# Miniprotein binders against a7ua95r516to809: the designs that were tried, part 65

Target 1, 294 residues: a7ua95r516to809
Amino acid sequence: ASLSLLSISDLVPDLQFIFFWMSNAIEILYFIQQKSPAYMQTIELMDDKAGSKESLLSATISANEEAMTILEEVIMYTFQQCVYYITKTLYVVLPGLLDCNPFGTEPSSEQCRRAAGVCVCAVCVMPEAVRRVVSVFQTTSDLLQQYQVHSEIQSQMFAYLFFFTNVSLFNQLIDKGPARGWFQRSRVLQIQASVKILLDWAKGAGHNHLAQKFFAKFCSTVTILASPPQQLSQMSWKALCAEHPSLKPVQLHRILTQYQLMAELGPLPIWQPSSEDEAYIYRTVDLLESFENH
Key: E = the ipSAE of ESMFold2; O = the ipSAE of OpenDDE; V2 = 0.75 times the mean of E and O plus 0.25 times the DockQ between their complexes.

## First folded at step 5 (miniprotein)

Design wa1 (at its last look DockQ between E and O 0.87; V2 from the best seeds 0.00; counts 0 for: pae O 1.7 > 1.5)
Fold by ESMFold2, look of step 5:
Structure wa1 (fold): chain B 294 residues (1-294), chain A 85 residues (1-85)
Amino acid sequence: as target 1 above (294 residues)
Amino acid sequence: DTSEELRQRIDELLREAERLMEEARRLAREGNLEEAFELLKRAIELMTEALDIARELGDPELITEALRLIVEVIRLIAELVRELS
């Protein structure tokens, strides 16, 4: 479709320009912050022969505050522009991750899937859909390093990108999963293998903590769906809530209901919500996550 | 350096920084925003050197003046960044 034409490489020139401005604004802000106490101290310790000390101190404080305010606005604006362009690219490529086969169709790929039932990433190839997502993250990392963006801002950027990725994948899985057959166990194992590749990239890039934090909801969902039916059926609702605190009651209930249908475990509910949670399992307003919040 | 030589150095730094600001405005009108920013970064470096000399002199009027010029450069940077959209 028309969306298939949007690539991170098409955005690199714009991103380079925005990262250039952001990085330099951050450097200038840091510089002013480091120097400000010394300037204030010099004025505070001056001989006040003419009684102008308070007016000069006030003027210096005002100039310093204005500089910092303006630079913070520039940094926020450029950060938001980077995030906008990068997430627009992610929006296009993320859906393919749910529908790809990381095991491939070659004999060695099928051999890995059949023999283990679990992806061993050393024997799997990176499918094009996963490669496209990794390419967005890698290009972002390369640009941040090329322009020497402060490490705290790099972390904030990836925190948001991982947040966005989690929301996008979770919402699509929950919303489109029944119609797309994504709750079938073989399909879930393929999804699990694909997301493992993303998590491995994040760990290798030094963002493991952020990925663990912001992918928690999607990973919990896939972990539940990948569980063998005999093992999952033996776990109580309370135990599942405790093992998956990132999932809201309505979300956990929906996942378990779909699991039961696709595993053909019969129509009778297997997992009974606690009395405390019973009011929450039908709060459909809480089912999907917002890209804006949380 | 003598106190008079340091004051002369501050004046030279601030005059050059203001020249770079005017050149950056010209480059921005030509659409060369990246070169304009490079000159503004250089202007801030010169103004900061002047500010450090003013601090060593203990001259609060020069400190305040140099800071106000830095704010003017930062305002220009913000204006140019808004033109990115």
Scores: ipSAE 0.521, ipTM 0.827, lowest interface PAE 1.5, mean pLDDT 82
Fold by OpenDDE base, look of step 5:
Structure wa1 (fold): chain B 294 residues (1-294), chain A 85 residues (1-85)
Amino acid sequence: as target 1 above (294 residues)
Amino acid sequence: DTSEELRQRIDELLREAERLMEEARRLAREGNLEEAFELLKRAIELMTEALDIARELGDPELITEALRLIVEVIRLIAELVRELS
């Protein structure tokens, strides 16, 4: 099947199965973790009949360690499978976020149109491209809640998904932005508004801290590009580095260079990298973010 | 008397857990992995109850047996999950 036809809804049955296994493996893991110390203590307090206590304790420890290792492997595997399927869906829908015009009259979601009234829920008023991205995250949240997945694992899942989303959006913006006109102020303002809707959703879903942390690089890029020329031209390289610490020198330099070209600004001496950063601005290998650094 | 009754209860729990494990293996071979897992979860619950009783009795052999069976069930769960790949 072409990747273009894969919706999150089509993956729900497979994801449900994986989440079932993941949730139950976590439940068993926590059960063992909670009870094992008491069992070991019980063995330790037993009368040592002919050295059997030490052998029994050792066997119990070994069995417990093996069980824990196997369960951790199961949890890790199922987690990775969930991430794999969900990120495939994100990969398909994320490019639409950069091309989205949130200020346009886009039709409300089909699901709410079937209700006899204009649904004014936060999801129904979202631009279609934003709604598609939010739908992936919402479906993930709903599944995690349905299977009562431990909160730590939920946080790790969203951390990774936000990381992936940030890397994907950032890389697309940096690489294709100039050619697609995404560096034009009007387009940047559309992107900024679309991302704000996504961040507002994440805040409403209880993931505000994670979203702020993992979207920092993309948000910084959009913030710089959305800045009026009159304002941005007054900011020094050092000030921009300090305000946007998530950006590497090479990334900031690239953004400013493209901004300068788009805004038809002459060379700005105040945007000149420091002597300390000058060696780093040419490290093109560091320009795009890696998906491996999670 | 009460200790013998508790030992009998442990034996019943462990035997039932082993039965559930074998049934789960059968269901898994038939492709019914979700039902197989529910049986394995139930087997762990029974083995855990047996372990708690064994602990109350202070019988190290029964404690060890129950723990070994729990590990065996967990191994079986891991095998079933790997077959999903």
Scores: ipSAE 0.338, ipTM 0.743, lowest interface PAE 1.7, mean pLDDT 88
Fold by ESMFold2-Fast, scan of step 5:
Structure wa1 (fold): chain B 294 residues (1-294), chain A 85 residues (1-85)
Amino acid sequence: as target 1 above (294 residues)
Amino acid sequence: DTSEELRQRIDELLREAERLMEEARRLAREGNLEEAFELLKRAIELMTEALDIARELGDPELITEALRLIVEVIRLIAELVRELS
C-alpha cells in the first residue's frame, strides 16, 4: 500500500471508468452526426415562409454545433486523462528496462551455471522489467478492446504512448547512461534485446507502423552503440547523418563521443559536420527530447 | 397515429427525459456518478426518440426544443466527467 507504487493493475478501475465515459461520448457524438443531416433535410422540405424557415435552419445548425463541441470536449478530456494515467505508470517502469538482462540470469547451482554458460545464453527470456512495460501496453489494448473504442482513437493513443516511451528511454540513456555504464557494449546489447521484445509486442498487437515511427530515435541510438567500432570508424559524418535521420546532429555527435570513451577506442576519425551542424552542435539545450508533441 | 397523438408522445418523452435529468442531478449530489450517467444516457435516448417523431411531424419548434434538451444533457454529462475524483 505504498503511494510511490504505480502498478497498472492499481489504475485499472479508474481507467475502466474513464474509458467507459470516453467510449459513450464517442457513441453519442457519432449518433448526432448520423441524425443531423435528416433534421436539416426535414426543415428544408417544409412548406414554410422563407424567413421562418431560414431562422429555424440557423437555430438547428447552431444547436448541433454546440452539442458537437461539448461532446468533443468530453472525448478530449477523457482521452487526455487516460494518456496521463498510463504515461505516469510507464514513467515508473521504464528505467528498469535499461538495467535488465533478457539473456537470462545466473543459476543458483554450479551445475546450472555451466548449463547457462553453454545453452541458456542462446535463449532470451522476458525480464520482469520488460514484462512490466509490456503489461502496461497490453492492459491499455485490453481496455480499448473491452470498451470498443474506435480504431483511429486507439491508434492515436498508442502513437502517444510509443512517443512517450521513446522520449523517456532516449533521455535517460543520453543523460544518465555514461555514468551508469549503459554505454558499455554488453549493456547496450541487453538494451537492444529488451527493446526488440517491446517492438515484437507492438507488431503482434497490430501497431508495427506506429512503433517503427515513434521508436526511431531510440532504436537509432541503440543501433549506433551496438555497432562495432571499426564499422563506425569507416563512415563519414554525412553517411552517419543519412543513416540516422531521426537523430539531431548534436545528439548524434554526443552519442559518438560517449561511445568512443566507453569503448576505449584509439584515435577515431574526426567527423566533420557541416557549418550549420557545427553551430547547432554547440547548442546543448536541444540535446534532450521534449515530452511535448511538436 | 394522428399528429395530435404524436405530439402527445413527444411531450411524454421530453417530460420523462427531464425527470431523469433531475434524478441524475440528485444521484450526482449523493456521489453516485455511475448511476447518474446511466440515467443521462437514457434521457438522451428518449430525447432522440422525441426528435425523430418531431422530424416526422415537421414541427420546427419541437425539433429545436428536443435539440436544446440534448445539448443540456450533454453539458450535464460533461460536468459529471469533469468531477472525476
Scores: ipSAE 0.144, ipTM 0.525, lowest interface PAE 5.5, mean pLDDT 76
ESMFold2 (binder alone), look of step 5: mean pLDDT 86; pTM 0.828

Design wa1h1 (at its last look DockQ between E and O 0.54; V2 from the best seeds 0.55)
Fold by OpenDDE base, look of step 5:
Structure wa1h1 (fold): chain B 294 residues (1-294), chain A 85 residues (1-85)
Amino acid sequence: as target 1 above (294 residues)
Amino acid sequence: DTSEELRQRIDELLREAERLMEEARRLAREGNLEEAFELLKRAIELMLEALDIALELGDPELITEALRLIVEVIRLIAELVRELS
């Protein structure tokens, strides 16, 4: 099936099943974790009839360890499957976010139009490209809540999804941005507005800290590119490094070089890397983010 | 009298749990994995109840049997989850 046809809605039945298993495995795991100390204590307080107590305690510990290990494997497996399916859908919709014009007249969501005629809800006023991305996250949130998945696992899920989203958007912007005109000020402002809508959603969903942490690199890039030439040209390399610590020297250098070309600025000595950073700005291997570092 | 009644209750719980496990295996083979899992969850609940009673009685054989069955159900859950992918 062409990747282009895969919507999050098409995956909901499969995801529901995986979330069901994950949630129940977590519930069983926590139940065993809570009961195991009490069981061990009860066995420890039993009268030692012919050395049976030590054997029973050992058997109980072994059974508990095995049970916990198997459940952890199930939870990890189901988590990975959820992430795989959800990131696959994100991969399809994320490029649209960079091409989105949030200032244009885009039609409101068909679902809200059918129900209320003119819906002015936050989702209905979103640009279609942003709404598609938000829909993936919202569907994930709804499923996690529906199956009452433990809050820690929910946080880990969103952390990974935001990480993936940041890496994907950052890499696309750095790699394809110059050729696609995404470094043009007007386009950057569109991207900035689209990302703000996504961040506002994440804030409303209770994921503000995670979103700020994991989108830092992409947000820093967009912030630099959105800066007026008059302001950015007054900032030194060191000042930019300090304000944008999420960016590696090679990344900052690439962004500034492309900004200079786009804005038709001559060489700016103030943006010259420090002698300490000069060796790092040529490490092109570090330019793009890896998906493996999570 | 009370101890024998509790032993009988343990035996009933474990037998019912084993029945549910076998039914879950059947349902899983038929592709009804959601229902199979609900039965396995219920089987664990019964086995844990049996374990609590066995611990109260201080019967090492019944404790060991209940723990064995709990691990067996968890293994079966893991097998069924892997078959879904």
Scores: ipSAE 0.445, ipTM 0.790, lowest interface PAE 1.2, mean pLDDT 89
Fold by ESMFold2-Fast, scan of step 5:
Structure wa1h1 (fold): chain B 294 residues (1-294), chain A 85 residues (1-85)
Amino acid sequence: as target 1 above (294 residues)
Amino acid sequence: DTSEELRQRIDELLREAERLMEEARRLAREGNLEEAFELLKRAIELMLEALDIALELGDPELITEALRLIVEVIRLIAELVRELS
């Protein structure tokens, strides 16, 4: 869809409409759920002089079930539309996070003077690429708050967005990383710093638990790649598996192989998989993550 | 209120709700989905008020009529939401 190619700010009017309808559908659903028992009781207490009470009760139950089913479909549809447009926007901006430098350029003395005597130029500035990703999450949060969407739905939205971000970043790093030079230590440290800015935003927004849960795989990958050679070479395959349970054997093996090449640790494999895991390190179907959370 | 006054009130509420539904369909055709949805929300409120009065009267025909209209307005909301695709 053409809308997914626009910036998040260009999607705000369309997203406002979708969030508005989702919020109102949720409100109507809750209202029906609260009123329905009282309506059923009122009918049950009616005088059945015409023999219509049982038919009326059945009709009321049927109407209530049909209304709730349709509203649940509306809520699901609007949720899916929001997710679709937001994730398409994220997919376009996420690669930039792997290619940006949050440590900035060395500041000039003139820049330090213009900072009113405070040396702000020695501090990392949020890169434009990271700011674009944060803007997508912040805009989503603002819209959910503006339309007073229930906290459970808000949590489900960010759970999916963090899941999508983790899968997208992990897959891009594993698949394109060697050709892009992203496994070089200097670039890994830049990626680590950029990811920290994103995680700090999630913590500030009240989503720390979700961020820790759904970013585990990508965070493990970056942590391993950022480890000093002296530290990492002292760890056994079993110790690495225990510290990084989110990584499948084939994923861990690929990461360690890239690390060994970039750190120039020699031509022979340093980390030997356990005999149990050895069969699974060649399962290429398990290398990349699926965007469908099971 | 007398039973006759309550029945007249139900008729007025359901007639206004149906008018709002028709106006919402017109606004939706013109591309004004937000205003259309606001009218449908108002129509639901009127239909629920009519249902409360019908239940107080114990009139099976009026209760059934109000329930059918509530389902129909919810179906119309679903139709309009699908246009956001």
Scores: ipSAE 0.473, ipTM 0.813, lowest interface PAE 1.8, mean pLDDT 82
Fold by ESMFold2, look of step 5:
Structure wa1h1 (fold): chain B 294 residues (1-294), chain A 85 residues (1-85)
Amino acid sequence: as target 1 above (294 residues)
Amino acid sequence: DTSEELRQRIDELLREAERLMEEARRLAREGNLEEAFELLKRAIELMLEALDIALELGDPELITEALRLIVEVIRLIAELVRELS
């Protein structure tokens, strides 16, 4: 597996082996766990004619402990490898979401339709940048279902993928947004439409609860930036904090500062932090999110 | 399906599974991980079947033998899975 891979489809052969053994390791682990009482009972009920009962019990306990330890390690390792490869692909394609125009790109729509053999129908009608992200999620979902991975593990994987997506998009918007013009209202509306397509995919795939949880920070940011100036300028800092609890004070302050600048509402700050939050709005250490906070 | 037939079935399953495991080791050393994994999948299936039959028989020695072989296959699977990266 190459660390520079750009497409999820290039990773599918390697991911198939990893998902295959993750699923098999889970099934073997559950088999051993469920059958272990029967092993012990069978040995406990044996006639100790040859005096081997205690030795067999010890060997069986040791074998069960070793099997479970190794299988748990395999499951953890394969899970980590899956998320590693998949997030490397996401890292490459996610920035395009912030630059795409889901409203005005007719050549991309025609190009996606012409390539229908590599896309599902819903994917074929979306902008190319959104399609690339959805394709990563859809391919992951298809592999998890193909290999019948336990639903708890599927949820944990999408929880991490959505967490990673949120951190990547939020950090890039905050870091690069001023220079890239992403805070202009027309661009924010384009971003909002693109994210809606992604959220609709997540809902249709049965991951609505995870998407609501893990996209909250990025979605709150876009919601604020997309708000009409008349409505937003009438909201107090306290009201905005209450409506967007996922945003730290430094993050909300930065977003509102950029909003005021791009909406050309004048140089004097409209939103004044509460006295409780005023100490925190300049903590730049808290501005960007860590990929390790899942 | 007598107890003697089931014991013979277990012996055949475990013998074949050990053969597949050794063939998988050779394929892995040659760098053919894909075929090694296919053989290990078959080997673990045979060993789990043997374990289930041993449980039906209530035979402690066969249960312990099948479990030890399952651990050996699981160890080989774990070693080869790390070579995927």
Scores: ipSAE 0.661, ipTM 0.896, lowest interface PAE 1.0, mean pLDDT 84
ESMFold2 (binder alone), look of step 5: mean pLDDT 86; pTM 0.840

Design wa1h2 (at its last look DockQ between E and O 0.36; V2 from the best seeds 0.49)
Fold by OpenDDE base, look of step 5:
Structure wa1h2 (fold): chain B 294 residues (1-294), chain A 85 residues (1-85)
Amino acid sequence: as target 1 above (294 residues)
Amino acid sequence: DTSEELRQRIDELLREAERLMEEARRLAREGNLEEAFELLKRAIELMFEALRIAVELGDPELITEALRLIVEVIRLIAELVRELS
């Protein structure tokens, strides 16, 4: 099947199995962690019958360490597999978010249309492209809850998924945005509205802090591009750097240069990088974000 | 008398755990991985109960045997998880 046809729903059976193993491995790990101190202490308090106590304690510690290490490997492996499958689906649906017009009359979700009434749920009123992205995150959340995965692991998973989403959207916007007209004010406002819907979902799902942290770079880019020329032209390079600390100098410079071209603004001395930043604004290697830095 | 009864209980728990491990291996080979895992989880519970009693008795041999089986079952879990990828 072409990667383009893979929906998150098609992966649910495989993901369910992986989540089952991950959850159970975590449960066993916590069980060992909770029980280990008690029985080790009891061994420590045992009468030393002919030096057997020290050897027994050493064997117990070694067995516990080995068991915990193996379980941690299983948890990490299953976590990575989940992330791999989920990010594969995100990779397919994320480009649609940049092309989405949330102000258009898009029909409600097919799932809610089958109900005899107009469903006014938050998901049904979402644009299709946004709904597809949200569906990936919601399915992930539902699976994590279904298998009662520990909250720390849930947070780590959403942190990575938001990271991946931010990197993907940011890189696409910076690299392809000029050619696709995504830097046009009308298109930027559409992107801003679509991202707001996603962030509102994340807030409703209890992931507001993670979403704000990991989407900061993409949100900063969209915020700059959505700014009216009259407002943005009054902001200095230094002020923009301070307002958008998530952006590297090379990234901010690229955004402003493309904004200037799009808005047909003449050279703006106020946007000229500082002498300190001038050495960095041409480091094209730092322009796009890496997926490996997580 | 009470110590012998507890030793017998440990032996019963460990034997049942080993039985469950072998059944889990069979089920895994048949592709029934969910059921295999449930048996392995149950085996671990039995092994830790055996370990608890063995520690209370202060029997180093039974403690060592219970620990050995706990590591073995966890290795088996790891193997089964890797085979699924």
Scores: ipSAE 0.387, ipTM 0.764, lowest interface PAE 1.2, mean pLDDT 89
Fold by ESMFold2-Fast, scan of step 5:
Structure wa1h2 (fold): chain B 294 residues (1-294), chain A 85 residues (1-85)
Amino acid sequence: as target 1 above (294 residues)
Amino acid sequence: DTSEELRQRIDELLREAERLMEEARRLAREGNLEEAFELLKRAIELMFEALRIAVELGDPELITEALRLIVEVIRLIAELVRELS
């Protein structure tokens, strides 16, 4: 099937609908939680007629538990639907972040200028690809705020979105980076600047702690690749492992090998893995990150 | 008597709640899901008021009926949400 680039704006009506249901299901759940103790206490204080009180309490507990379970299923289902639509959009726009240049004016035709609005800023520092990713996160934040979704659920949503973004970007860079030229230092610096725009957005939105936690692997990768050759060559394998604990030995070794090739530091590895880590360096199954088992 | 008046009030509350549920199903079929959900929230409030009065009366049958309808409206909410697919 042909793939159309859908903006997050195209999904807003569907997302508003799902956020509406999720928010109201949460409100009903809270309403039931608030009312249950009061009427159960009233039943406890009733005169016991032929043992009816124990039966009524049992029926009340059963009905309350069933109602709570069904509402929790509704909340979980709507949460999963929101995540599905948002991550589907992210998956389409994320690769563009690795190919954009925030240090220069993006090439623009008159058609692109009209599509982006009546005029394009000649010195725009936020590339269109970065703007699309930020728009997904901003729209999500706006919808969570519009429907007054609890902060705990907001945190869970952004934790997963940052996790998804990190895995997607890391896997794209490691798997396709050599063929796409993304490991060249000039391209890595562009990627680093683009990621900083995304991280700055997260900090401004109050999600700095989540962004630091869930972007650690991709940020470590970009930081290593952006390091000057003279400084990086002075660091030991042990020091690199200590600075980048989010990276598995096989991942760190792959990154350093690519860096060595691009920086033309010679045919022999400068960074020798520890004997403990050597066994894991060549496990290809551990190279890419999973979108599951988070 | 006051007990008979309270029983009639419970009947009125539960009938209104059932009417709101039927109206919510109709609105949902017409695509007006926002209004449908608002009516279901109102139905739950009426059912809890009926439950409070039933508990005050100490009538096991009315308490059970009110609880049954509360579960039923929540099941309807789940059913409508599943139609989001």
Scores: ipSAE 0.448, ipTM 0.796, lowest interface PAE 1.8, mean pLDDT 79
Fold by ESMFold2, look of step 5:
Structure wa1h2 (fold): chain B 294 residues (1-294), chain A 85 residues (1-85)
Amino acid sequence: as target 1 above (294 residues)
Amino acid sequence: DTSEELRQRIDELLREAERLMEEARRLAREGNLEEAFELLKRAIELMFEALRIAVELGDPELITEALRLIVEVIRLIAELVRELS
């Protein structure tokens, strides 16, 4: 109920608090890591008087270890809190990508085209459902840059957000697709177009490698479903597994079953699983992905 | 000379940061958490600046003191966040 009303803009103040402390903890930890060899060596080389060098070295080691430990804990906890709140928002908006018609004309998109001949505003021509998802990613990117979060942490953040997006879209498609009509050809092409807009955002934002890595399962699914029947029906099971290694046998089997039904290719199974995979195509426990996966 | 000026600067930064921490504790007891956190943001910035100068100076007692205070600010923030729950 209250979760369904969450937007990323409502969470910005909480995210600003979390990013401030995460960024400062990272900066301080990095400083300590870079400088501690030098200042510890300086202490080790000091003139020793009545054992004061060993006592001072011990105190500095203890303070160093305590500071690094608490800073690492802060970084981990704040990172987890960020992804928790951001993924709550994503969970609400992601299903809309599956219902979206990116080919439709909106009054604002038609007006933009008339005024300039070529629309420059990406947000103005973007379907609302895609815009809501992109807004979450863009707001996250803007906050990470505003607080100067280390680039490795930014990459880890988007790696997880893309992983979460992939799992959420894949599970919704597999689980609810038959009832919602999402396997129909026209719908698959709409989904493919919507995902392309999202992938274009990721490429423009400098995250193309991460998006290709972490969207692989959902993108493979859409690629198979969007394939022309003539082309797909001539590919073997083994060839499909090789081209789409992100899909488990039960997942590939389910996708192909829905494809054959919607493309009206008759009841006889076209794709024959290998003997190794045949044991696994009915393992429904493996059908949906876990959000807890690495 | 320059080293004495840097030590005095570190002392000023750390004393000011400790004052901000005590004021933040007072504000938190009064329920003014937003103001308390704003003071703690300033405190951590002062402590980090003090640490940077102490490392530049190579003074191990001041390095240790700055590290200890950074830990204290972080623990205070964690304490205040837990009390919200």
Scores: ipSAE 0.681, ipTM 0.920, lowest interface PAE 1.0, mean pLDDT 84
ESMFold2 (binder alone), look of step 5: mean pLDDT 86; pTM 0.831

